# VH-VL binders against o82653r152to333, part 8

Target 1, 182 residues: o82653r152to333
Amino acid sequence: KSLNVGIIGPPNAGKSSLTNFMVGTKVAAASRKTNTTTHEVLGVLTKGDTQVCFFDTPGLMLKKSGYGYKDIKARVQNAWTSVDLFDVLIVMFDVHRHLMSPDSRVVRLIKYMGEEENPKQKRVLCMNKVDLVEKKKDLLKVAEEFQDLPAYERYFMISGLKGSGVKDLSQYLMDQAVKKPW

## First folded at step 1 (VH-VL)

Design pa5 (framework fv_pamlectabart)
Fold by ESMFold2-Fast, scan of step 1:
Structure pa5 (fold): chain C 182 residues (1-182), chain A 121 residues (1-121), chain B 107 residues (1-107)
Amino acid sequence: as target 1 above (182 residues)
Amino acid sequence: EVQLVESGGGLVQPGGSLRLSCAASGFTFSSYGISWVRQAPGKGLVWVGEISYDESNKNYAPSLKDKFTISRDNAKNTLYLQMNSLRAEDTAVYYCARDTYSIEYWGFDYWGQGTLVTVSS
Amino acid sequence: EIVMTQSPATLSVSPGERATLSCKASQSVSSNVAWYQQKPGQAPRALIYGASTRATGIPARFSGSGSGTEFTLTISSLQSEDFAVYYCQQYNDWPPTFGAGTKLELK
């Protein structure tokens, strides 16, 4: 029994640090074709007979911001097709960077992924690098900024580097895996 | 074809100012973030700064934010770098480079030929 | 900031040989590494993104690998046009940083 988890976010979101903290043993770099795209396996978390498999989502572009070059259109279609096949999608961003120097692409990604529910996929918003934020009340302001997005089932505040909040996220994912019928 | 053409380089006295331009063609300029990257003679590449497609975000190398300003004119398909208080260590070829159109790949997929800035007395 | 260290500084090779270039990050950058080629008097050219994905139009003889802190660019059968300086770049942490380059020169 396995849960397939996709992690989407900008390069500086800390996806690998988070995945490494959650998994007991590093997995050799491997890529496997899912549908029409290739996904890199970031790691596997195993407890008993249950596995949570983490995948990177390479080549992703915002569909609504796309443009008319034919080669780019094909890559956009293929990447987004495979995103919809994950059981859980984690949208990650660096909350410290957001407070200091917000990136409009990141804000658009969060809103785009959060605006419409997908009944076949759970989505969570993960605010990473909370250990770098001096005034913890600022974290609540960022959560409030995105609180009205209906597609996110949970909001997590974590430090993938130091492990803060990671246990709650891991428990949520294991709970989703246990509930999966197949 | 994608093209980026820098101009405005030249000889400047220490303490002087200069404005570089980067003219873009062959793609939808207003859809892309663009960066400036410099290279001192015989040395490696150093990122200077970037500007988002809509100007909502401008970032600079920490040592350069007080002397360099990036701007763009999407109607003219042109990027600018305003350089103030120039010193000898600012001598370099300045490239404009197009940010990749990807949430997850923040590299540079097309570069201009560069324009040489020499700061000397 | 993350420091990128490239080795060797200079590699002397002959056409038809395999060249292997190394790039090490001072801390983990996941797979968020790009490689660029620069010929004398020319602009850099994008080769690889995401450690292993070839940019459009890049010949199959160029391949990238690695994750975490250690990355490799391999050129499997050198052509005369491949003699250039190669730079790695991380884009995992802000600001983006480049290695000092590896110069491929004719033996």
Scores: ipSAE 0.017, ipTM 0.563, lowest interface PAE 6.9, mean pLDDT 80

Design pa6 (framework fv_pamlectabart)
Fold by ESMFold2-Fast, scan of step 1:
Structure pa6 (fold): chain C 182 residues (1-182), chain A 120 residues (1-120), chain B 107 residues (1-107)
Amino acid sequence: as target 1 above (182 residues)
Amino acid sequence: EVQLVESGGGLVQPGGSLRLSCAASGFTFSSYEISWVRQAPGKGLVWVGEISSSGSTINYAPSLKDKFTISRDNAKNTLYLQMNSLRAEDTAVYYCARGIDETYWYFDLWGQGTLVTVSS
Amino acid sequence: EIVMTQSPATLSVSPGERATLSCKASQSVSSYVAWYQQKPGQAPRALIYGASTRATGIPARFSGSGSGTEFTLTISSLQSEDFAVYYCQQYNNWPRTFGAGTKLELK
């Protein structure tokens, strides 16, 4: 039994820190090629006969000066196409950064991925770096901001660096892995 | 063909309510974001709000969110704007406009508009 | 909200001449600016998006340029059908905002 998990989010969302905490040590690098895009294996979590394989999604080139709109649009479409190959998609962002200086492109990413349910893929929204947030009530405000997005089955508040909330996310993923294929 | 057609405009008294419709044809309506944009007589364009392809996410201009409600019925290929507590400053031609991409909203297709006049 | 300022309010030009229309944003909107043409009694028509990409069916005489806070729409050889009001719009931030328009009229 295996579960392929894609992690998508802006640079510095904390993808590697989260994966390292869950797995312990990064496994030898491997790449999976999907729809002209190569994904790096971030790590593998093994329990009994079950494996959860974490993959990094390619970044989006949304702020590059000199790029035409058509090129940027094609890049976004290619990224979305490749993520459909994962059993679970984790949409991750830095909630501390969001509270201090929200990025409209990150908000668009969250909303775009959250709008339509896909019965063959589970999606979760992961608010990372909660250890940096001084007032925990602010986390509820951010959750309320995205509460009406039907595609996110779960919302996780975690610290990939400190491990807060990671056990719940890990248990959710293992539970998905033991189910029959979609 | 590929078009958006607004309807439901007319004369309404101050404090009244009105519901506008926008009928889509010639394209897969359920795949696009749609916005309402208004234009007062002799004035420029003002964005009213938008609704995602599924209808789950709705964004409004801050000054209008408490009296306007946007909804859609994808089975009927129709967009709606419910307008309450109307005032003279709401007098305008109301357009529906199609967003080309859920990630990037410029308006590639517009209806011809429906005139709303708020007057006693 | 981001304020879009268009200048001039009215531009008087003769057919065959070059017209340049300015649009300034109160803060950076990257390249997420569109230009629309509107004739009396008609809906707006998309001309340019992404600051510089022509919409489908738009003649080559229309070109857009700019990034950040300053944007320009240029019509290289004005035709009689080009006399209209032109609006710029930013779609980088919510709410989406339009400039007040530049009316292009016969000299």
Scores: ipSAE 0.000, ipTM 0.467, lowest interface PAE 14.9, mean pLDDT 79

Design pb1 (framework fv_pamlectabart)
Fold by ESMFold2-Fast, scan of step 1:
Structure pb1 (fold): chain C 182 residues (1-182), chain A 121 residues (1-121), chain B 107 residues (1-107)
Amino acid sequence: as target 1 above (182 residues)
Amino acid sequence: EVQLVESGGGLVQPGGSLRLSCAASGFTFSSYWISWVRQAPGKGLVWVGEINSEGSSTNYAPSLKDKFTISRDNAKNTLYLQMNSLRAEDTAVYYCARDSWDEYRGAFDIWGQGTLVTVSS
Amino acid sequence: EIVMTQSPATLSVSPGERATLSCKASQSVSSNVAWYQQKPGQAPRALIYGASTRATGIPARFSGSGSGTEFTLTISSLQSEDFAVYYCQQYNNWPYTFGAGTKLELK
């Protein structure tokens, strides 16, 4: 059984740290071509006969239409379209940075990805770097801020660097792989 | 010519409601986030709120969330601001402003001429 | 919310002189600062985005600089049409906030 997981978020969200913590075995060079976009494999989590493959999704990519800035628009559209190829999409951001200084582009990304359910893809919101947050109640406030978005079925609070919460995320992903048709 | 034209302003009694419109022309309206920004007489600029390209998501200044609603009709190239429970401090010129797509998110490259809302008894 | 502080409140200058306008943020806003010009009875006009990028059609005498918490708008050789109020705006954090403005007036 296999599960393809895309991770999308800003450059400093901690995608590599999270993947490194989850992955026991590093994957040699591998890529997946989507239309005209190739996704880099970040890592593979293996347990028994089940594999969870993590893929990087470029930058803060928002779906946009119309003309002007054609090269940039095409890049954004291609990156946006490619997220539909994953069984699970993890939208990840730095929750400490959000509490101190919310980045409007990150908030827009979270809301845009969370607004409409996709029956072919599960989406989860991952609040990373919880180890930097002094008050636990502030994490609940951020979860409440985004709780009305119908596309996110789970909200995870993790530290990719320290490993806090990572076990719950890993178990969720393994459970999705088991439920997936061969 | 890229243009935004506001309308619907006027005199309203305290506690009243008013709906402003902003008509867009000369660009692909459905590709842009648009904001409302207000300016009280003799004062500075205050951001009211914004709406995404599809009209499915809005963000508001925290003090204004409960009384103002932003919506849009992409087929008509028109943006709306519904204002309820108006008070004297809501007296201002209301501008619609186009979010500078892609390069300067949250900065405004095109502004309408504004429409004056006066809340007075 | 982030507070944007502009100084001076009023700057009296003559045509041909250099004007330097300051804008300070209460916390880091990276380079996500815009500058606008507003003349009496008119809508604001975009001048600068991303702290230093001129908007389309804006004369080269206007330049912006800064990052983090301190930003500057410079007009290198003032023209008569430049007398106006200038606002800075941060768009790094919600809600977006503007400074109170610097009024550039004829000496």
Scores: ipSAE 0.005, ipTM 0.514, lowest interface PAE 11.5, mean pLDDT 80

Design pb2 (framework fv_pamlectabart)
Fold by ESMFold2-Fast, scan of step 1:
Structure pb2 (fold): chain C 182 residues (1-182), chain A 123 residues (1-123), chain B 107 residues (1-107)
Amino acid sequence: as target 1 above (182 residues)
Amino acid sequence: EVQLVESGGGLVQPGGSLRLSCAASGFTFSDYYISWVRQAPGKGLVWVGEISSSGSTINYAPSLKDKFTISRDNAKNTLYLQMNSLRAEDTAVYYCARVPDEWYDSSGHFDYWGQGTLVTVSS
Amino acid sequence: EIVMTQSPATLSVSPGERATLSCKASQSVSSDVAWYQQKPGQAPRALIYGASTRATGIPARFSGSGSGTEFTLTISSLQSEDFAVYYCQQYNDWPLTFGAGTKLELK
């Protein structure tokens, strides 16, 4: 059996470092669609007959300005339909960057993905690059910022580069694969 | 392969009008934002504006907003730039350029460019 | 509007040398910076986007770095085909803006 995991977030969130730490090997890119949401295979984690397949999803980032409401909404709906195909969605961002210089597009992405539960998909919020944060209490403030979002089942604080917290995330994913009735 | 081919440039007198076309092939034209970018002889690049994949949203550089009109015909895989009240300072090579159809921080750059069409405004 | 300032205006280098080109934004643009190469009589060619990601087909000798307001394009071992004008562009906010370009010429 397999678990399909989508990773969504800005391009500098550390998706490759995290995937490489969990898997240790890269996988060839999947065939892309011509639409805004494309899926590239980032890696595969194998345990016995169970596989966790990681896919990059470009994200549902809204531009700060320059786009009209109708086109923004259409692009969001197209991306949303695509991400619903994953068993687990990891929404990832650079928490150190957030503390220094918050990006309103990243905040809107986190809130948009977190606002409504999907009973067929688990969502987790992943705060990456915690190794760069001097005051660890600031991590709690960021978690509190997003605490009212009902769709996130778990919050993970990790360093994809150093491996901190990655064991807990990978165990969570394996547990989700085992729970699947397929 | 992806191709963008501009046409319609030429010599026009001050106060005149021109309509430029950009013919697209090798990709699903209706899925992409496309921009117009101009470059005066010996000068740098200046963004003119962009049009959404459906054509419902059009954004212009503030300095050029009321002078140019961008439109597209997805059935013909063609982008247009209507240019009115042209002045000598509008003399430039006009490029159409494709915006990668990605919804995150890397969108807004250009992955493919046409070869450009020269517009010369001179008496 | 966000102003992009490139330096130097002209850089004279020899094949095999390292070339380093600077681009500075008047305010933070995060990592939303792209680099383009333009040869005489040709359209610009995408090199780098997201400050550091190479575009498809771009040789490994080209690398980008930077975030916030200061960005660099590096060509590690210059080849004769690399003599061109290089432009940086921000896409963090509208209107989209380009630097004035750095001309890379043969010493």
Scores: ipSAE 0.000, ipTM 0.467, lowest interface PAE 12.5, mean pLDDT 80

Design pb3 (framework fv_pamlectabart)
Fold by ESMFold2-Fast, scan of step 1:
Structure pb3 (fold): chain C 182 residues (1-182), chain A 121 residues (1-121), chain B 107 residues (1-107)
Amino acid sequence: as target 1 above (182 residues)
Amino acid sequence: EVQLVESGGGLVQPGGSLRLSCAASGFTFSSYAISWVRQAPGKGLVWVGEISGSGDSTNYAPSLKDKFTISRDNAKNTLYLQMNSLRAEDTAVYYCARFGDEDYSWYFDLWGQGTLVTVSS
Amino acid sequence: EIVMTQSPATLSVSPGERATLSCKASQSVSSNVAWYQQKPGQAPRALIYGASTRATGIPARFSGSGSGTEFTLTISSLQSEDFAVYYCQQYDNWPYTFGAGTKLELK
């Protein structure tokens, strides 16, 4: 059984730390190309006969001076809205930065991905870097801000660096792979 | 029914200030980023700035950042442009334009009719 | 800032002919380009977004193409109502920038 997982978020969201913590095996030379978009393999998580492949979405990176969120719509109609590309899409952001200095492009990305349902692609929102947030009550406020978005099946509070919450996310992904027809 | 209507334009003296309004109806106002775009008589379109749906973020043309301020009141479905230190080169029709259609495809889908600002002594 | 350069400034054509309008970006804007039509005394009207996708209600004779730095708007079999000014716009990066426009006029 296999599961293809795309990870989308700004460059500082901590995607590398998260995938390094989750990944049991890294694939040195593999990449996927669909239409004009190339997806880098970030890593592969293997448990028994089940394999979860993590892909970066470099075409969806936010530029410091640009609207990455606007760029996404033009690419998504050809790449990520396809049910054959990713079984699960992880939308990830830095919750500590959000509490200190919200980025409207990141908020826009979260809301857009959260309201566009795709019945054959599961989406989850990952609030990363919770280890940097002093007051747990602030994390609940951010979760409440986004909890009414219907496209997100699950909301995760994680620390990719420290591993907090990562086991719950990993279990969710394995469960999705098991449910998928062989 | 889905529309944007600008108001507040008129004649103003150099160095003066003016506040424009843009009234939205027929759609969920807080879900869309909206821009101000201006056009001097006989000239092309020039982007002034944008405000996010929540109002948490604004972006401006660099030449206008210290002169113009964009704000919105989502409870009143109204967008504002505060213009200060006006000069003759600010004479233009000012449009408000919604960034996105009903399917959240990004482009300036909906435009108001524009309001004329004339800066003259 | 990204500079959008439209050519020609004026294009003289007859009804039933094909018109091809060019738009060049000073740096790559991916496919984040829209085209607008403006008639005298009116607000702009969206025609194309994402370089090649027609906006709702836009006739099939309007088509867009291009990516990166080179973009084209094509109007096949021109109708009398198509004589207007056309603007390209990039939305890849702030500030959003428009070309200076191409005026389509009767030959």
Scores: ipSAE 0.000, ipTM 0.480, lowest interface PAE 14.5, mean pLDDT 79

Design pb4 (framework fv_pamlectabart)
Fold by ESMFold2-Fast, scan of step 1:
Structure pb4 (fold): chain C 182 residues (1-182), chain A 121 residues (1-121), chain B 107 residues (1-107)
Amino acid sequence: as target 1 above (182 residues)
Amino acid sequence: EVQLVESGGGLVQPGGSLRLSCAASGFTFDDYAISWVRQAPGKGLVWVGEISWDSGSINYAPSLKDKFTISRDNAKNTLYLQMNSLRAEDTAVYYCARDRDYESWSGFDPWGQGTLVTVSS
Amino acid sequence: EIVMTQSPATLSVSPGERATLSCKASQSVSSNVAWYQQKPGQAPRALIYGASTRATGIPARFSGSGSGTEFTLTISSLQSEDFAVYYCQQYNNYPLTFGAGTKLELK
């Protein structure tokens, strides 16, 4: 069994910390296409005969300016139609930063990725860095802000650095791998 | 040439409603986010809200939520602002302004010439 | 919301002089700041975006600088057509916010 998981989010959303926490200190060997690799391997989680491969989707973020509509649209369409289709997309952002000062590019990314369901791909929204948020009520307010977006199957509140909530996310991903047809 | 032209402004009684239009030409309308910005007589610029290229994301200034609704008709290359429960403090020139770059978040270019909304008896 | 503070409110200068306009953000906005020029009865005109990049057709005498919370618009060798109100805007965070403007007037 294998599951391909794409992780998208702004720079500093904590993608590396999350991946490192889930895979621990040991990463399995992975193949790399060198011609045109738009998705970078972040890590591999192996448990029994099941393998979960994590990929970064850096093309959703323009190097100089953040997020463009065309770039977001192209990446979504490429994920839907290519042979490199991810089984699960994790949309991740820094919830503490969002509570202090919402980033317009991040809000646009979350809404754009959440607006249309893809029957061949599951999407989840991960509110990362909850360890930095003092009041639990504030996390619920942010979840309510985005709860009506139809493409997100699950909403996770996590700390990729401290490990809070990561077990639930990992179990969700393993369950998706098991349910995947031959 | 790239142009935005607002229309629909005029005199409205307090408590009334009005719908503004912004007609776009000279560019691929459904590639760009477009905002409404207002300016009261003798005052500065105030962002009202924006709508993404496909209407999938609409964001409003917090003080104007529940009062204004932004929509667009990409087949007609037209942006709309529905204004309800208007009060004297809503008197302003209303501009539509396009996000400069369809691939990145940036300032506004071009701007329409604006349409004046006067809320008075 | 992020508050953009412009100073001075009014700047009196003569043609040929240099004008320096200040814009301060209450929180870091990176380089996501634009500057606009507005003349009486006209729509705003884009001058600068990304704190320092000139918009298409804008003369070289206009230059922008800054990052984080402190931003400056400089107009070298002022021309008579440059007397107008200038606004800064941050587009880093919602809601998008403008400064109150600096009026550049003939001395």
Scores: ipSAE 0.000, ipTM 0.565, lowest interface PAE 11.4, mean pLDDT 80

Design pc1 (framework fv_pamlectabart)
Fold by ESMFold2-Fast, scan of step 1:
Structure pc1 (fold): chain C 182 residues (1-182), chain A 121 residues (1-121), chain B 107 residues (1-107)
Amino acid sequence: as target 1 above (182 residues)
Amino acid sequence: EVQLVESGGGLVQPGGSLRLSCAASGFTFSSYWISWVRQAPGKGLVWVGEIKQEGSEKNYAPSLKDKFTISRDNAKNTLYLQMNSLRAEDTAVYYCARSWDYREGYYMDVWGQGTLVTVSS
Amino acid sequence: EIVMTQSPATLSVSPGERATLSCKASQSVSSNVAWYQQKPGQAPRALIYGASTRATGIPARFSGSGSGTEFTLTISSLQSEDFAVYYCQQYNNYPLTFGAGTKLELK
């Protein structure tokens, strides 16, 4: 059983800390360029005969490699098409930053990824860095802000650095791998 | 505060070279595409080129690609523009500008105050 | 390259009036157009992107519209600080190109 998981979010969302906590080790730096996309392996989590592979989507899926002086809209279209290659897409952001100073680009990403269901891909929203948020009720306000987005199957509140909530996310991913057809 | 500060401008003889710097502070510099844009005295804005977050990809205005090279040092939060074979028509204020590489495209949301380059004998 | 043509070159208006600035692309740029404000001796300031979305912190009196080849920036109730040069820019195709600017001046 295998599961390909894409992690999308701003560079400061804590993707590396989360994957390091889940897999307990770093994977040697790897980068693969295709006609339309570039994928970087962040880590691999193995339990029994089940494997979960984590991939980075740097620049919020915007890549300029290989197209030279070309139509920017075509590049954006190709980059977004690549998110559909993952079995699960984790949309991650820094919830503490959001509470202090919301970034309109991050809000757009969350809404864009969450507005329409994709039957071939499951999506989850991860509110990272909850260890920096003093009042738990503020986390519920952020969850309420995004609760009406139909594409997110689950909402996770986690600390990639401290490990809070990571067990539940890890279990969800393993369950998805088990449900996947052979 | 989010800030970009250009430096290195000045008077240069025709045929000479110059390297401009752009120092970033108040944000994660390594997370953004950065552009150079120039403006001749009393004229409009002209895009020079841009550089990807990690520096691996660069795009230039076709008329300028043989003269100018963009680079960055993310450890120093600094962007550079190497200018060679300068001519009088390269006289301009040179701005660095940050862009967000997601759906919003290449609009430039934060600009430096510019550094003046004068190419004259 | 795509040529962006702005009109008028200069617009003379009084505070409290509405100003309408036009920008035309030589070929379709979809909605990938931004507007910038520049005051004498200062760097440009982003106002609008995606043809109609206001940048963070930009007052509601600024609005943008258009798609394809024709775009408009409207300032609904001019304030004294709005007298500046305004540039449109396309980011649909390389190279990125700007219009020549419209100077908004006090009547």
Scores: ipSAE 0.000, ipTM 0.469, lowest interface PAE 14.0, mean pLDDT 79

Design pc2 (framework fv_pamlectabart)
Fold by ESMFold2-Fast, scan of step 1:
Structure pc2 (fold): chain C 182 residues (1-182), chain A 121 residues (1-121), chain B 107 residues (1-107)
Amino acid sequence: as target 1 above (182 residues)
Amino acid sequence: EVQLVESGGGLVQPGGSLRLSCAASGFTFSDYYISWVRQAPGKGLVWVGEISSSGSYINYAPSLKDKFTISRDNAKNTLYLQMNSLRAEDTAVYYCARVRDYSFEYGMDVWGQGTLVTVSS
Amino acid sequence: EIVMTQSPATLSVSPGERATLSCKASQSVSSNVAWYQQKPGQAPRALIYGASTRATGIPARFSGSGSGTEFTLTISSLQSEDFAVYYCQQYNNWPYTFGAGTKLELK
């Protein structure tokens, strides 16, 4: 059984920290090619007969100078035009930064990815760096901000650095691998 | 007083190009997203696109992305809409509108008076 | 794209009466709906954003409600200046889309 997981978000979202924490049993190998884009393998999580492979989506890096939403949309399309789509997409952002100074580009990315259900791909919204947030009720307010987006099956509150919430995310991913049609 | 004023509209032939301007005054232009919205005669409102406060991020209606280019000059407090390959269906009043850019609330709170673009032979 | 359907197309009312305008989204837009008023020959004017928050300077007689797919704009005691076309707009999904409008006219 294997599950391919794409991670999308801005550079400061903590993708590396999260994948490093989840990769406890196996170290990732070199990059893999798709039809139109090369995806970097971030890590592999192994449990029993099941592997969860994490991939970076470099085409979705948010760039301040000269980067338009039409460019983001084109890069999203190009990143996901592989014959083998990712089974799960994790949309990740820094929730502490969001509470202090929201980035409209990140909000648009969350809404764009959340707007339409994909029957062949499950999407989850991952609020990272919860360890930096003083009041837990503020996390619920952020979740409520995005709660009615139909494409997100689950919302996770995690600290990739400290490990809080990561076990729940890992278990969810393993469960998706088990439920995958074979 | 907060104000947006569009200009540059007029009669243009099919296949032609036109550049619209939107001049901002009475507020810090560089702090706001600005949208373009059009309205064909006797019809409803249609969103064209928007540009971020810095000009780094631009969103377009999918049907218009290959024909229209939105840009801004924050030093001149001016927004632009470059329109190419115009067709009769592009005939409309074009409005610029200031966007309230809040993480959970969004809306266009200040509108210009509009500038009429007519595409006809 | 999300389709916004407004009903009725035309509503005939008298000053002092209550008007209720409906807006339906083809799929959930959370509370990310704005309402605009437009008088003939004029630019639209913002009334409501976030489904229920009044824009600055908008009289208390205007109120918005709803979430998900069904939204309502209510004008509790119509003034003569309120006769106009009203548009709802979703900003949940790109592209942002408007309803076709409800024309509020004198009975």
Scores: ipSAE 0.000, ipTM 0.447, lowest interface PAE 15.2, mean pLDDT 79

